# VH-VL binders against q0atu2: the designs that were tried, part 106

Target 1, 119 residues: q0atu2
Amino acid sequence: MLDKKARIRTSREYRNVFEKGKRLSGRFLIIYYVENALDNNRFGFITNKKIGMAVIRNRIKRQLRAIVREYQGQVKNKHDIVLVARAGIGKSSFEGMEKDYIAIMKKAGLFARNANKID
Key: E = the ipSAE of ESMFold2; O = the ipSAE of OpenDDE; V2 = 0.75 times the mean of E and O plus 0.25 times the DockQ between their complexes.

## First folded at step 6 (VH-VL)

Design k14 (framework fv_daclizumab; at its last look DockQ between E and O 0.73; V2 from the best seeds 0.00; counts 0 for: pae E 7.1 > 2, grease 20.4 > 18.9)
Fold by ESMFold2-Fast, scan of step 6:
Structure k14 (fold): chain C 119 residues (1-119), chain A 119 residues (1-119), chain B 106 residues (1-106)
Amino acid sequence: as target 1 above (119 residues)
Amino acid sequence: QVQLVQSGAEVKKPGSSVKVSCKASGYTFTSYYMHWVRQAPGQGLEWIGYINPSTGYTRYNQKFKDKATITADESTNTAYMELSSLRSEDTAVYYCARGDEWYSDFDYWGQGTLVTVSS
Amino acid sequence: DIQMTQSPSTLSASVGDRVTITCSASSSIYYMHWYQQKPGKAPKLLIYDASSLESGVPARFSGSGSGTEFTLTISSLQPDDFATYYCQQYNSYPLTFGQGTKVEVK
């Protein structure tokens, strides 16, 4: 379960991240990210029709939330981050998505120095 | 049937301004970004910027920040690009192109507007 | 900015040939798009996300690659395929295109 305060919930909030944030592309994910004025991080998840039917999109979305939840302690505080799943993500394993997430977050400078280690 | 129809060719003097229009039809105008791309005679493609018609937010290639102004009129499903302080180096075919917000895959293009800058 | 470099700049081929065009990125990217442009016409999207064939595009076109090296392949060149081809990255702004590869008749 990802804490409710750690979720981007409104279209206006998503739009702010897309329009003012930085963009970085990984193998299966695109992230958009911007510093926020809150005491915590917030995450959003986008899966569009290029990925496949609703059942596949919903599975991918659940798996991405699980990955984000697992590594949320490693993310630099005070950021709004939106994960957009690329069309090819449907062919990835859970482990493949997890590896891509870690790589892209490190490349963005959003992971703490010891991001590969769980506290 | 998605169509992007641009305004006609323009011949302008150095120092003048030009405003090119791009009228969209066959889809929900606010559901896609509208990008502008130019092509100088015999040269390749150069990205100028985009507008999100839903919010009016714009993003520019830094090279064009002081040159191009992109706007959109949701009531007429029309995007515009105004170029100021024209120089001979601005002579090019200017295209509008529809892009997905996240993928920037230009699946539909306007026919192009030739802007010629000569004394 | 991410620089996209295409090779060859010009390629001479005959109908029926297998044609391969390369696009190199100045930094590692995972996905990019390919476009076809004929003289006097706007570009046409052929392949999105490196390997996905756009709807309505003939199956003889395919894309592959990862990291910094991407290829567009035409398995059996047809008369309609003589055109200039462009790659485009969308990993970061500004969006950038390759300089183009012209496929012309031998």
Scores: ipSAE 0.356, ipTM 0.822, lowest interface PAE 3.7, mean pLDDT 90
Fold by OpenDDE, look of step 7:
Parts: C-alpha cells; sequence; structure tokens
Structure k14 (fold): chain C 119 residues (1-119), chain A 119 residues (1-119), chain B 106 residues (1-106)
C-alpha cells in the first residue's frame, strides 16, 4: 500500500484538488490533479455507490491502489492526484483499468520524461 | 427520502431581481452539489451553475455568469439562486437539482419555480 | 461548449414498440446521462454514465454509446413512457443538454 505521506487523507485536501485542480476523463477513470507545495506526490481514491456494492467498491479501490503504486516512481513530483472511478469500472478488467490509467496520466503530462514502464 | 422544495412562482418586472430558494431534506446537504437548471417555455434545459454547499465554491455557465448568483446556507439546508436585471428572456421554470460531486448526474430535482418577467 | 444534438426531435410510436433515441456530441466525450420529462414535471434521471440504470428505473430502458454517438433504447414502449427525453453531457463545463426528443402516441 501507499505510504502515509503519499496519501490524500482529509476532506479538505480532497476538496482542494477538486476545486483548484485540473480534470481529465478516461474510459474508466477521472483524474483530478494539482500541484502541491510538498516534495512528494499524494494520491486519493474515490469509489462511490455508483460503482456498486461495497465489496465491489473495495475491490476497485484496491486495484487502483495497486496500479498507482506500480507507476508511482514514474510520476512527476509535487502533485496531488485523485482518481475517481467511473460507474462502469466494476465491469472492467484490471488490465483495462491499468491501460486507462496510463493513457489518462500521459494525456495529463504527469509522467516523467524518462519513465520506463510507460507505453 | 430525498426532497428538494423550491419557493413559489414569481412575477417580476424588467430590471428587477428575484431570489429563488431550494430547501433540501433527506440527505446530508453538504455531501452533494446543488445545481440550477432553467427551462424556457417550450424549450430545452440549460445548465446555469452549481454550488458546493460545504465550501461555498461555485461554478457558472458563462452565459449566466452575470445573471445568476448561487448561494447556500448550510444551517438551513437551503440553496439560493438570485437573478438580476431581469428581462423577458429570463422567463422560465428554474430547477434546483442535486448533483453527484463526480458525475454531475441530477438524481433529484426540485419541483421548479416559474419566474415570469413582464412589463 | 459541447453541443448535443438529439435525433429525432419527435418520435411517434405505439405501445410495445422498440424505441431508439440518439444523441450526437460535437466532440468526443465519455460521459452521458439521460432524463425523462413529462409535462409540468421536473426531469427524471433514467441512465447515468452512458449505460448505468438509475435505481427504480424499469429495465426496458438502456443506454449505450461512446465517442460522439450515444443512444437511449426502450425495448418495449409502455404507456407511461410517452414523454420528452434529454441527453446530457458532463465531460466538460458548461454542462449541456440535447434539445430533447418527444415520444408521442402514434
Amino acid sequence: as target 1 above (119 residues)
Amino acid sequence: QVQLVQSGAEVKKPGSSVKVSCKASGYTFTSYYMHWVRQAPGQGLEWIGYINPSTGYTRYNQKFKDKATITADESTNTAYMELSSLRSEDTAVYYCARGDEWYSDFDYWGQGTLVTVSS
Amino acid sequence: DIQMTQSPSTLSASVGDRVTITCSASSSIYYMHWYQQKPGKAPKLLIYDASSLESGVPARFSGSGSGTEFTLTISSLQPDDFATYYCQQYNSYPLTFGQGTKVEVK
């Protein structure tokens, strides 16, 4: 799991990202991102009831955390990034989610230039 | 049981202002955005803007930026929309609608408030 | 702004008919909602996020599509389904609606 310092934890922190950040939409994900004043990135995850039952929401959140962790070292620093799961994500494969994440992060320009796992 | 109850119909003269209220119940007021949508007689739907009741943050359709002012009172679970410098073209039914913070789908609507502008 | 164009503007059908309404976006989008509105009433959410059925909505309603083309389908039209239907995008602000499709009795 992500380190504590790499997590968006408070409602205030989430609100700041949603209100001041940029938004990009993908097939399964919406990302909100904004520069922070820290020396590290922080990630947040939103899976609401539109995704499905609690079991599904928890599974999706776990999968998204795994994806974010996999590519964390390749993301430009000093960003707060919130991933919002779309309603249809419960029917997607893990690979589909990962592909969507990579695509949307590329579009946002959030990967470092020398990222190795990006393609 | 979620309910949005709007104030009654208004008849106004050109140049005047009107403030429509929308009282919410049956859910946590600050957990959803409150949107405003208008519908001129025999016409379609137009999005005006929304407010985040928890922070007071607003977003407007540029078309209505100088026309509408959206506010909210958390203590009374009431959202407001004030229309200024009313013209005949402002004649319409105005709806408040609860919106998900992420998907902007309007799952609950007020009953609508007819605002008639005539000399 | 993203323009939403529905087709047709008016549709005459009979009970039991399969009805399809299309919504075209001026640019490629991911997100679409569908509403039903009856005279003198507020709109009612039917489909959210292109294909998800809102709670309490009959299963005869379905949504599909991607890119610039989206569709709302009523598999077997019922008397209660005669109304005006609107699509709505939330891909970007400002949020915009289609002009509406009136489904009336044939």
Scores: ipSAE 0.705, ipTM 0.909, lowest interface PAE 0.7, mean pLDDT 94
Fold by ESMFold2, look of step 7:
Structure k14 (fold): chain C 119 residues (1-119), chain A 119 residues (1-119), chain B 106 residues (1-106)
Amino acid sequence: as target 1 above (119 residues)
Amino acid sequence: QVQLVQSGAEVKKPGSSVKVSCKASGYTFTSYYMHWVRQAPGQGLEWIGYINPSTGYTRYNQKFKDKATITADESTNTAYMELSSLRSEDTAVYYCARGDEWYSDFDYWGQGTLVTVSS
Amino acid sequence: DIQMTQSPSTLSASVGDRVTITCSASSSIYYMHWYQQKPGKAPKLLIYDASSLESGVPARFSGSGSGTEFTLTISSLQPDDFATYYCQQYNSYPLTFGQGTKVEVK
């Protein structure tokens, strides 16, 4: 799980990212991201009932948290980032989700330049 | 049971304004974004913008930024769109459509409001 | 802006035919939506996220594709299916629709 300081917690914080941030869509994920006024990054995760029942949604959320945690040190500072799971994500493998995350974060310019080793 | 009921057809002179209403029922009004889409006679669909009824935030297609003003009233479960400085090219059917906050799939539409600008 | 281009613009078909409609995006996207519209009526959501069938939509409708090419298929056309069909992207703002494909009686 992510450190508590690196989590988006309130509904207002989530909506601020969605409404003020940029959006990029990948195969299994949508990210919304915006600069924050903190000295660290924060991450949020959204799973919708269209994905499946609560057990499935919780499993997807755990997998996404693990992916984000692995690459968190490579992310440029001072961003709030929300990952939204798409309805088709249940058909993906963990590896598929991971590759999608890497690709979309690179496209958003959110990985630090020297983080290229995380292919 | 979800229903979006729009105000009736309008005939307007060039240079005037019109305010179209869209009354929602059968769901929690503030849980979805309300979008506006237009369709000129015999033509395709064109997205105008949306409002988040819970926060009042709006986003517009740049083409309509100076033409349309979208508002919402939580107490009456009603969204509005005002069109200003009407010209004959603004003649169209205007739809309200409910969209998921995160996915923008328009699962319910109003019946449409014909705005005719002539003379 | 992402342009969505449908083909064909008009399609003549008979009841029972297999009908396919394509939608091309000007930039790579993964998912999009399909809508059906009959004359004088509002559009109706058929398929969301390229291949997921909306509740109450008959199983003869299906969608597929990724990248820049997407298709809507009606496996056996019924009388109720003569209508205009639109695709819609939600990869980025502004949201954009294809110009429509009219399916009419041969």
Scores: ipSAE 0.059, ipTM 0.712, lowest interface PAE 7.1, mean pLDDT 88
ESMFold2 (binder alone), look of step 7: mean pLDDT 93; pTM 0.953

Design k15 (framework fv_daclizumab)
Fold by ESMFold2-Fast, scan of step 6:
Structure k15 (fold): chain C 119 residues (1-119), chain A 119 residues (1-119), chain B 106 residues (1-106)
Amino acid sequence: as target 1 above (119 residues)
Amino acid sequence: QVQLVQSGAEVKKPGSSVKVSCKASGYTFTSYYMHWVRQAPGQGLEWIGYINPSTGYTRYNQKFKDKATITADESTNTAYMELSSLRSEDTAVYYCARGDEWYSDFDYWGQGTLVTVSS
Amino acid sequence: DIQMTQSPSTLSASVGDRVTITCSASSSIWYMHWYQQKPGKAPKLLIYDASSLESGVPARFSGSGSGTEFTLTISSLQPDDFATYYCQQYNSYPLTFGQGTKVEVK
């Protein structure tokens, strides 16, 4: 779903986002975000065992990556963003996760309200 | 089985310091944050701070920043909290509690250490 | 800091009663937990993330709410449930607890 260059890969990179970044909480998601020195955005995803079994956690991760991918062009460039899924996300629909993502990104000032799908 | 075992009760004079220990067993010590919470006699719960045993990173409630110092020793799976410049208002039961990094839900607690400050 | 205020501070109830405890946050939050504390004991996690029942906790306990108003419900009070209950937010640091609600035998 996401290109390799758009993914946060190392523990060191995750730590940088947590230590230097801002935090914003939504209904099903917490985001940590910081401006990077790259030409692109990078995303990280964290799901813990409180969400459910591995099959549920893996489904949630895939769905979150799909959502991030769909709205990638609407996100302000040069940011590292980590999405942390709350326990309650396992009870959410795909649509519910998508709506929460959009709301939290707009509230963070990372996602334009008037954005369109034009390339 | 997860256990957090704290050091015994202390009676200290005003102006002195005390160091309380919390020995963890039954889980990977570095996989969870260790938090400290106090409860004055007949009162509610106050969060003091946490340590990430994996990195040594600490975060404090501003109210306790000049009072409490939290440390951890990975070799012994033990967290410590030192209280300095003790006053009668510091008389309380002090708890260590294991928290998930993202949720800060305290699923296991130490038995508590009563610190009494009196002349 | 986010202030958590519980209501009532004390309630008297009988075995079999439905008991509801409210927790109000000074600003909108998504993230909170409920704990039970018995005299002389450490607190015990009951509900995490507002509505999820902790493993080993009886099904008579439930949590609900969002924004600024959250509730803990005990559907049929048992003798083992006479205790003090605390809410806690984890939306932002410092972590804060409500002042507690004491559930006493009537």
Scores: ipSAE 0.007, ipTM 0.624, lowest interface PAE 9.2, mean pLDDT 86

Design k16 (framework fv_daclizumab)
Fold by ESMFold2-Fast, scan of step 6:
Structure k16 (fold): chain C 119 residues (1-119), chain A 119 residues (1-119), chain B 106 residues (1-106)
Amino acid sequence: as target 1 above (119 residues)
Amino acid sequence: QVQLVQSGAEVKKPGSSVKVSCKASGYTFTSYYMHWVRQAPGQGLEWIGYINPSTGYTRYNQKFKDKATITADESTNTAYMELSSLRSEDTAVYYCARGDEWYSDFDYWGQGTLVTVSS
Amino acid sequence: DIQMTQSPSTLSASVGDRVTITCSASSSINYMHWYQQKPGKAPKLLIYDASSLESGVPARFSGSGSGTEFTLTISSLQPDDFATYYCQQYNSYPLTFGQGTKVEVK
């Protein structure tokens, strides 16, 4: 659902975001974010074993990708953003995760009205 | 199985420097950050900083930025912290601790190294 | 920097007692960790992310709270639980700890 160009793909790229980026935590999500030198945003998704079994982690990952895709046009350009799911996310509803994502992105100053064209 | 073993106690004069080591075993050294925390006699815990052994990237508590230098040697699975320009208020037990990159939870700690600064 | 303040600084308790320790953050945070430290020993992780029990930690330990107020509870104190307890926030750098709560024999 996210274009390949919009995905953080290598371990080195993830490490750069974790180490040099800013960190902001929400209720169910932690984001790490840093400006990039590209002309697009890139997203990464981390679900570790603290969250639960593989079935739960895979569901969470799919739902987070769907949420990011839905709001992609509202994110300020030229950022690498990694979403890390917190231990409690497995008990959240889809709507709960979506609300948390919107709240944390707004708090980080990463949501911009009409940042990208909507077709 | 996971173990962090620190170097022995040090007694130093004001103005000198000291380098404390922390040798890790029982896990993949480059998969976790190594943090340093100090505790002055009868006092609480104070975070100094961390290193990512995989990249050499460091982050410091601003209070310690000019005091502490954290390094790591992947070939020996050993992290180091050097303290410069020692003063009596640097007298403390210094701990290394393994932390998850996302939670900064310290699930394994070294035994501690007492650094005493006295004239 | 986020300041973490624990209450009480010291409490006296007997084996079998329910013990509660509070940690207050100077600004709203989402989650934090709890550690136990015995004299002459390194701290030990008990609870991560406010309420998740670390592997190998007895079920009598539990954590709760949100925003600025967090609580560590020991449901039935055992001899091995007389120690100092610390909270830690991880919402932002620098990481900060509470001043500690000493649980000592009544």
Scores: ipSAE 0.056, ipTM 0.724, lowest interface PAE 6.0, mean pLDDT 88

Design k17 (framework fv_daclizumab)
Fold by ESMFold2-Fast, scan of step 6:
Structure k17 (fold): chain C 119 residues (1-119), chain A 119 residues (1-119), chain B 106 residues (1-106)
Amino acid sequence: as target 1 above (119 residues)
Amino acid sequence: QVQLVQSGAEVKKPGSSVKVSCKASGYTFTSYYMHWVRQAPGQGLEWIGYINPSTGYTRYNQKFKDKATITADESTNTAYMELSSLRSEDTAVYYCARGDEWYSDFDYWGQGTLVTVSS
Amino acid sequence: DIQMTQSPSTLSASVGDRVTITCSASSSIEYMHWYQQKPGKAPKLLIYDASSLQSGVPARFSGSGSGTEFTLTISSLQPDDFATYYCQQYNSYPLTFGQGTKVEVK
């Protein structure tokens, strides 16, 4: 999973992102994001009861953490980012969640250009 | 079960102030935002603002920024809205409503408080 | 501010009819809700996030749409459905509602 330094851990830190951050929505995800003073990125994950039963919510949360970890190197440093799963995410595939994450991060300008080799 | 109970009807003179209360029960008060919405007689709904009871942070519709003050008391699970410098155009039913932090969907509403401003 | 405009303003239909109410946003939005308000009562959440049915709401209610055009459908109108219906956007602050659609069952 993500290292402790890469996780938003306290309710105070979550509240800061919600209240002062920018908001951008995708098909299955909403992100809230704000620059931080720490020179590293931190991520938070919210799977609301509207998604479904605890087993579904826990699966979604694990899958979102895996997606974020996979693309961690693409994300511009110095941001606190909270991913909020929309109600419809429970019907999505892992691939669908992944595509939505990439799309919203690119639209937010949070993915660094040229992080991938061009060939 | 979840319940929001508001204070009773008020009749106020122009230029005065009024403070409406909204007592929450049946859920963790600090886990949801409390919003305020008004409805003039025979008219539609108009959003005033919200408070995050866990932080005290407020957000207002710019139209109401110098009219309404929203507060919350965690010890009594009660949210308040004070309206200042009342005018006849402020005559309306005022509702408190519980909103999810992310969706701002108002799944539970108070019964409403009629505020009448008359000479 | 994002303006929400509902059509029609008033609708009358027979029990069993399919009823459609539209909500148009002044700019593209991704997230909105539908409420029902009966005379003298507080509004009740029907549909959240455009298409998700709120717990306890009859299956005859459904929501759809994207961008600037959203629809609330009642597949088989019942006498209990006499009410005013409101759409609400939560795309940006201030949160705004449509002007309402009054549904009269006749």
Scores: ipSAE 0.007, ipTM 0.617, lowest interface PAE 9.2, mean pLDDT 86

Design k18 (framework fv_daclizumab)
Fold by OpenDDE, second read of step 7:
Structure k18 (fold): chain C 119 residues (1-119), chain A 119 residues (1-119), chain B 106 residues (1-106)
Amino acid sequence: as target 1 above (119 residues)
Amino acid sequence: QVQLVQSGAEVKKPGSSVKVSCKASGYTFTSYYMHWVRQAPGQGLEWIGYINPSTGYTRYNQKFKDKATITADESTNTAYMELSSLRSEDTAVYYCARGDEWYSDFDYWGQGTLVTVSS
Amino acid sequence: DIQMTQSPSTLSASVGDRVTITCSASSSIDYMHWYQQKPGKAPKLLIYDASYLESGVPARFSGSGSGTEFTLTISSLQPDDFATYYCQQYNSYPLTFGQGTKVEVK
């Protein structure tokens, strides 16, 4: 589980990312990201009805949290990042999600230069 | 069930203004964006802009930035679009449409409001 | 702005026919949605995110594609399907629609 410090927790924080941040889409994920005024990154997660029933949404959210946690230390600091699940994510494997996350974060230039990424 | 009910047809003189309303029901008004789309007679669809009713944040098509003003009243679950300096070219059916923030697909539409501009 | 070009603009077909409509984007897009519109009515969402059926939409409708090329297919055209169809992109603002494809009776 991500530390509370590393989580976007309020609606206002989410809206700030959506309205002011940049957006990039991958195969299974959309990321919204914006610089924050903190010394740490914060992550948020959105799973909507388009990806399936509540059980699926909860599973996906849990998996995305695990992925983000795994690579958390490799992400450039001072960013608020929201992951939005795309419709097809429900049929994806964990590895597929991870690969997509890495690809999107790389495309966004959010991984640190010294990051040990899985290519 | 979700419903979007728009105000009635308008006949306006050039140079005048018109304000079209769209009353939403059957869902949490502030949980979705409200988009406006126009369709000139016999023509296709043009996106005008949207409002986030929860924040009042708006985004416009540059083509309509000086033409349309979109607002929302949370207390009445009503979105508004005001068109100013009407010209004959503004003659069209104007639709409100519900969309989420992530996909910007319009799953529910108002019935449309015909605005006719003629001298 | 991202330009959406549908092909064909008009399509004549018979009940039972397989109908294919294409939508080309001037640049790679993230999402493609498809709508059906009948005269005097508001558009109706058919497909979202290129290939997912909106609730209540018959299974004879399907969507595919990615990048710049997308397709809407009606496997077996029904009388209720004669209408104008529009694609719509969500990659960047402004959101844009294709010019429409009118499916009419042959």
Scores: ipSAE 0.662, ipTM 0.900, lowest interface PAE 1.1, mean pLDDT 94
Fold by ESMFold2-Fast, scan of step 6:
Structure k18 (fold): chain C 119 residues (1-119), chain A 119 residues (1-119), chain B 106 residues (1-106)
Amino acid sequence: as target 1 above (119 residues)
Amino acid sequence: QVQLVQSGAEVKKPGSSVKVSCKASGYTFTSYYMHWVRQAPGQGLEWIGYINPSTGYTRYNQKFKDKATITADESTNTAYMELSSLRSEDTAVYYCARGDEWYSDFDYWGQGTLVTVSS
Amino acid sequence: DIQMTQSPSTLSASVGDRVTITCSASSSIDYMHWYQQKPGKAPKLLIYDASYLESGVPARFSGSGSGTEFTLTISSLQPDDFATYYCQQYNSYPLTFGQGTKVEVK
């Protein structure tokens, strides 16, 4: 699971990322990201009704947190990043979501080492 | 049950200003952005800007930043758009539309307010 | 700004016809929607995120495409479908719409 300290928790913090941050699209994911004034990165996860029922949305959130946790050491320090799932994500495999996440983060210039590619 | 109800048609002289209202009901007003879109007679759709009613944050199409001012009153669930220094080319139907924070998909629209600028 | 160009601007069709409308973006995008507008009415969301059918919209409507080329298809045109159709990108601000495609009776 992703550490509590590395999670965006409050509506106020989510709003800051949406309003001040940059946006980048992937195949299954949209990321919004902004530099923070902390000594660590924080991640937020959004799955809206377009994805499906709560059971599906909760599964997707768990899978995305697992992916983010695996690659958190590659992310440039001091960023707030929100992952928004696109409607099609429910039909994706875990590996498909993981590849999309890596591609987006590299394209955004957010990977410090830029070394990890599954394929 | 979601409804957006706009104020009635206006006829204005060049150089004057007009303030159009959009009253929302049937949902949590602060959970969605409120966008404004115009359509000149016989022409297409043009995005003006949005407000986040929860924060008061606004974003404008650069073309309209000196023309339009968007506000929201949470106590009455009403969004407003004021147009200043009206010219004949501002003659259009003005729509408010509810948008998801991350998708900007306009799933509900007001009925439109015709603003006619003539001398 | 990302410019959205629709083709054709106007098309004439008969009930039962397969209708295809194209939307071209001036740069690669992943985020776009389609709307339907009937005379005197506000637009109505048909397709969101390029290919997903909005709730309550008939199954004869479908969307596809990626990058710079997107398509709205009506598999078997019905009388209620004579309207103007607009694409919209939400990849970047300002949000922009295509100029519209009017589907009229032959």
Scores: ipSAE 0.157, ipTM 0.752, lowest interface PAE 5.1, mean pLDDT 88

Design k19 (framework fv_daclizumab)
Fold by ESMFold2-Fast, scan of step 6:
Structure k19 (fold): chain C 119 residues (1-119), chain A 119 residues (1-119), chain B 106 residues (1-106)
Amino acid sequence: as target 1 above (119 residues)
Amino acid sequence: QVQLVQSGAEVKKPGSSVKVSCKASGYTFTSYYMHWVRQAPGQGLEWIGYINPSTGYTRYNQKFKDKATITADESTNTAYMELSSLRSEDTAVYYCARGDEWYSDFDYWGQGTLVTVSS
Amino acid sequence: DIQMTQSPSTLSASVGDRVTITCSASSSVDYMHWYQQKPGKAPKLLIYDASSLESGVPARFSGSGSGTEFTLTISSLQPDDFATYYCQQYNSYPLTFGQGTKVEVK
């Protein structure tokens, strides 16, 4: 669970990230990201029908929130970031999703190289 | 059943404009982007741009910013593309195509509209 | 812009052949889509996100690749498969397609 202040909640806020943000693709994830005018980061999560049935999409969304929550402290402040799950994510492990998240965040310049890993 | 039906073929003189329609049915029109792609005779595919029918937001290939205008009418589930200042090089089949917002994969296409520009 | 180059531009094949088409990106892309187009018709999505088979597409079609090199494979060519094939990257705007590979009868 992420704190409400750390979540993108409205369609208008999602729209802002998609329209003004940069895009970067990983193996299982795509991120859209833009600097915000707030004192904190906010995250959004998109899982769509191409991933699979609702049970799979809900599991993936839950796992992505857990990964983001764990690594919150390593993300550069003042960003709105939306994670979009790719079709192949349904075949990934939790560890695979975690590795991909760390890799794309580092590549985007949003993540410290020495980020603490989940066990 | 998802279906995209385009308006009929057009023959235009250089310097004129043309407006092609694409009527969508069988799905929630505002849940997908509508893209436009052209194909000159015997040539490959060239992406023009898209509209998000839910917001009216458009994105264009820079090559087409001064030439194409994409619009959508939610009340009729119809997308439009207008081309201005037509030249012979604009002779092509123009397709509308439904794209997922995140993958930009074109799972359904209109049948195509041939626009012929000749003096 | 990311340029997509397909190889070969044309190939002659017989029913039952294994056919491979390559797509090379001018810079690293993670995944891409493949389309089939028959004369006088709109393109049809075959494979999305590099390796995922679109619903209703025969299992003889498969995709693979990473970085700058991607392949579409038809394991046993059928008469219905003589067509032009296009790759498309979606890593950045503008979206770009390969120039096409025409698979024609030998």
Scores: ipSAE 0.007, ipTM 0.636, lowest interface PAE 8.6, mean pLDDT 87

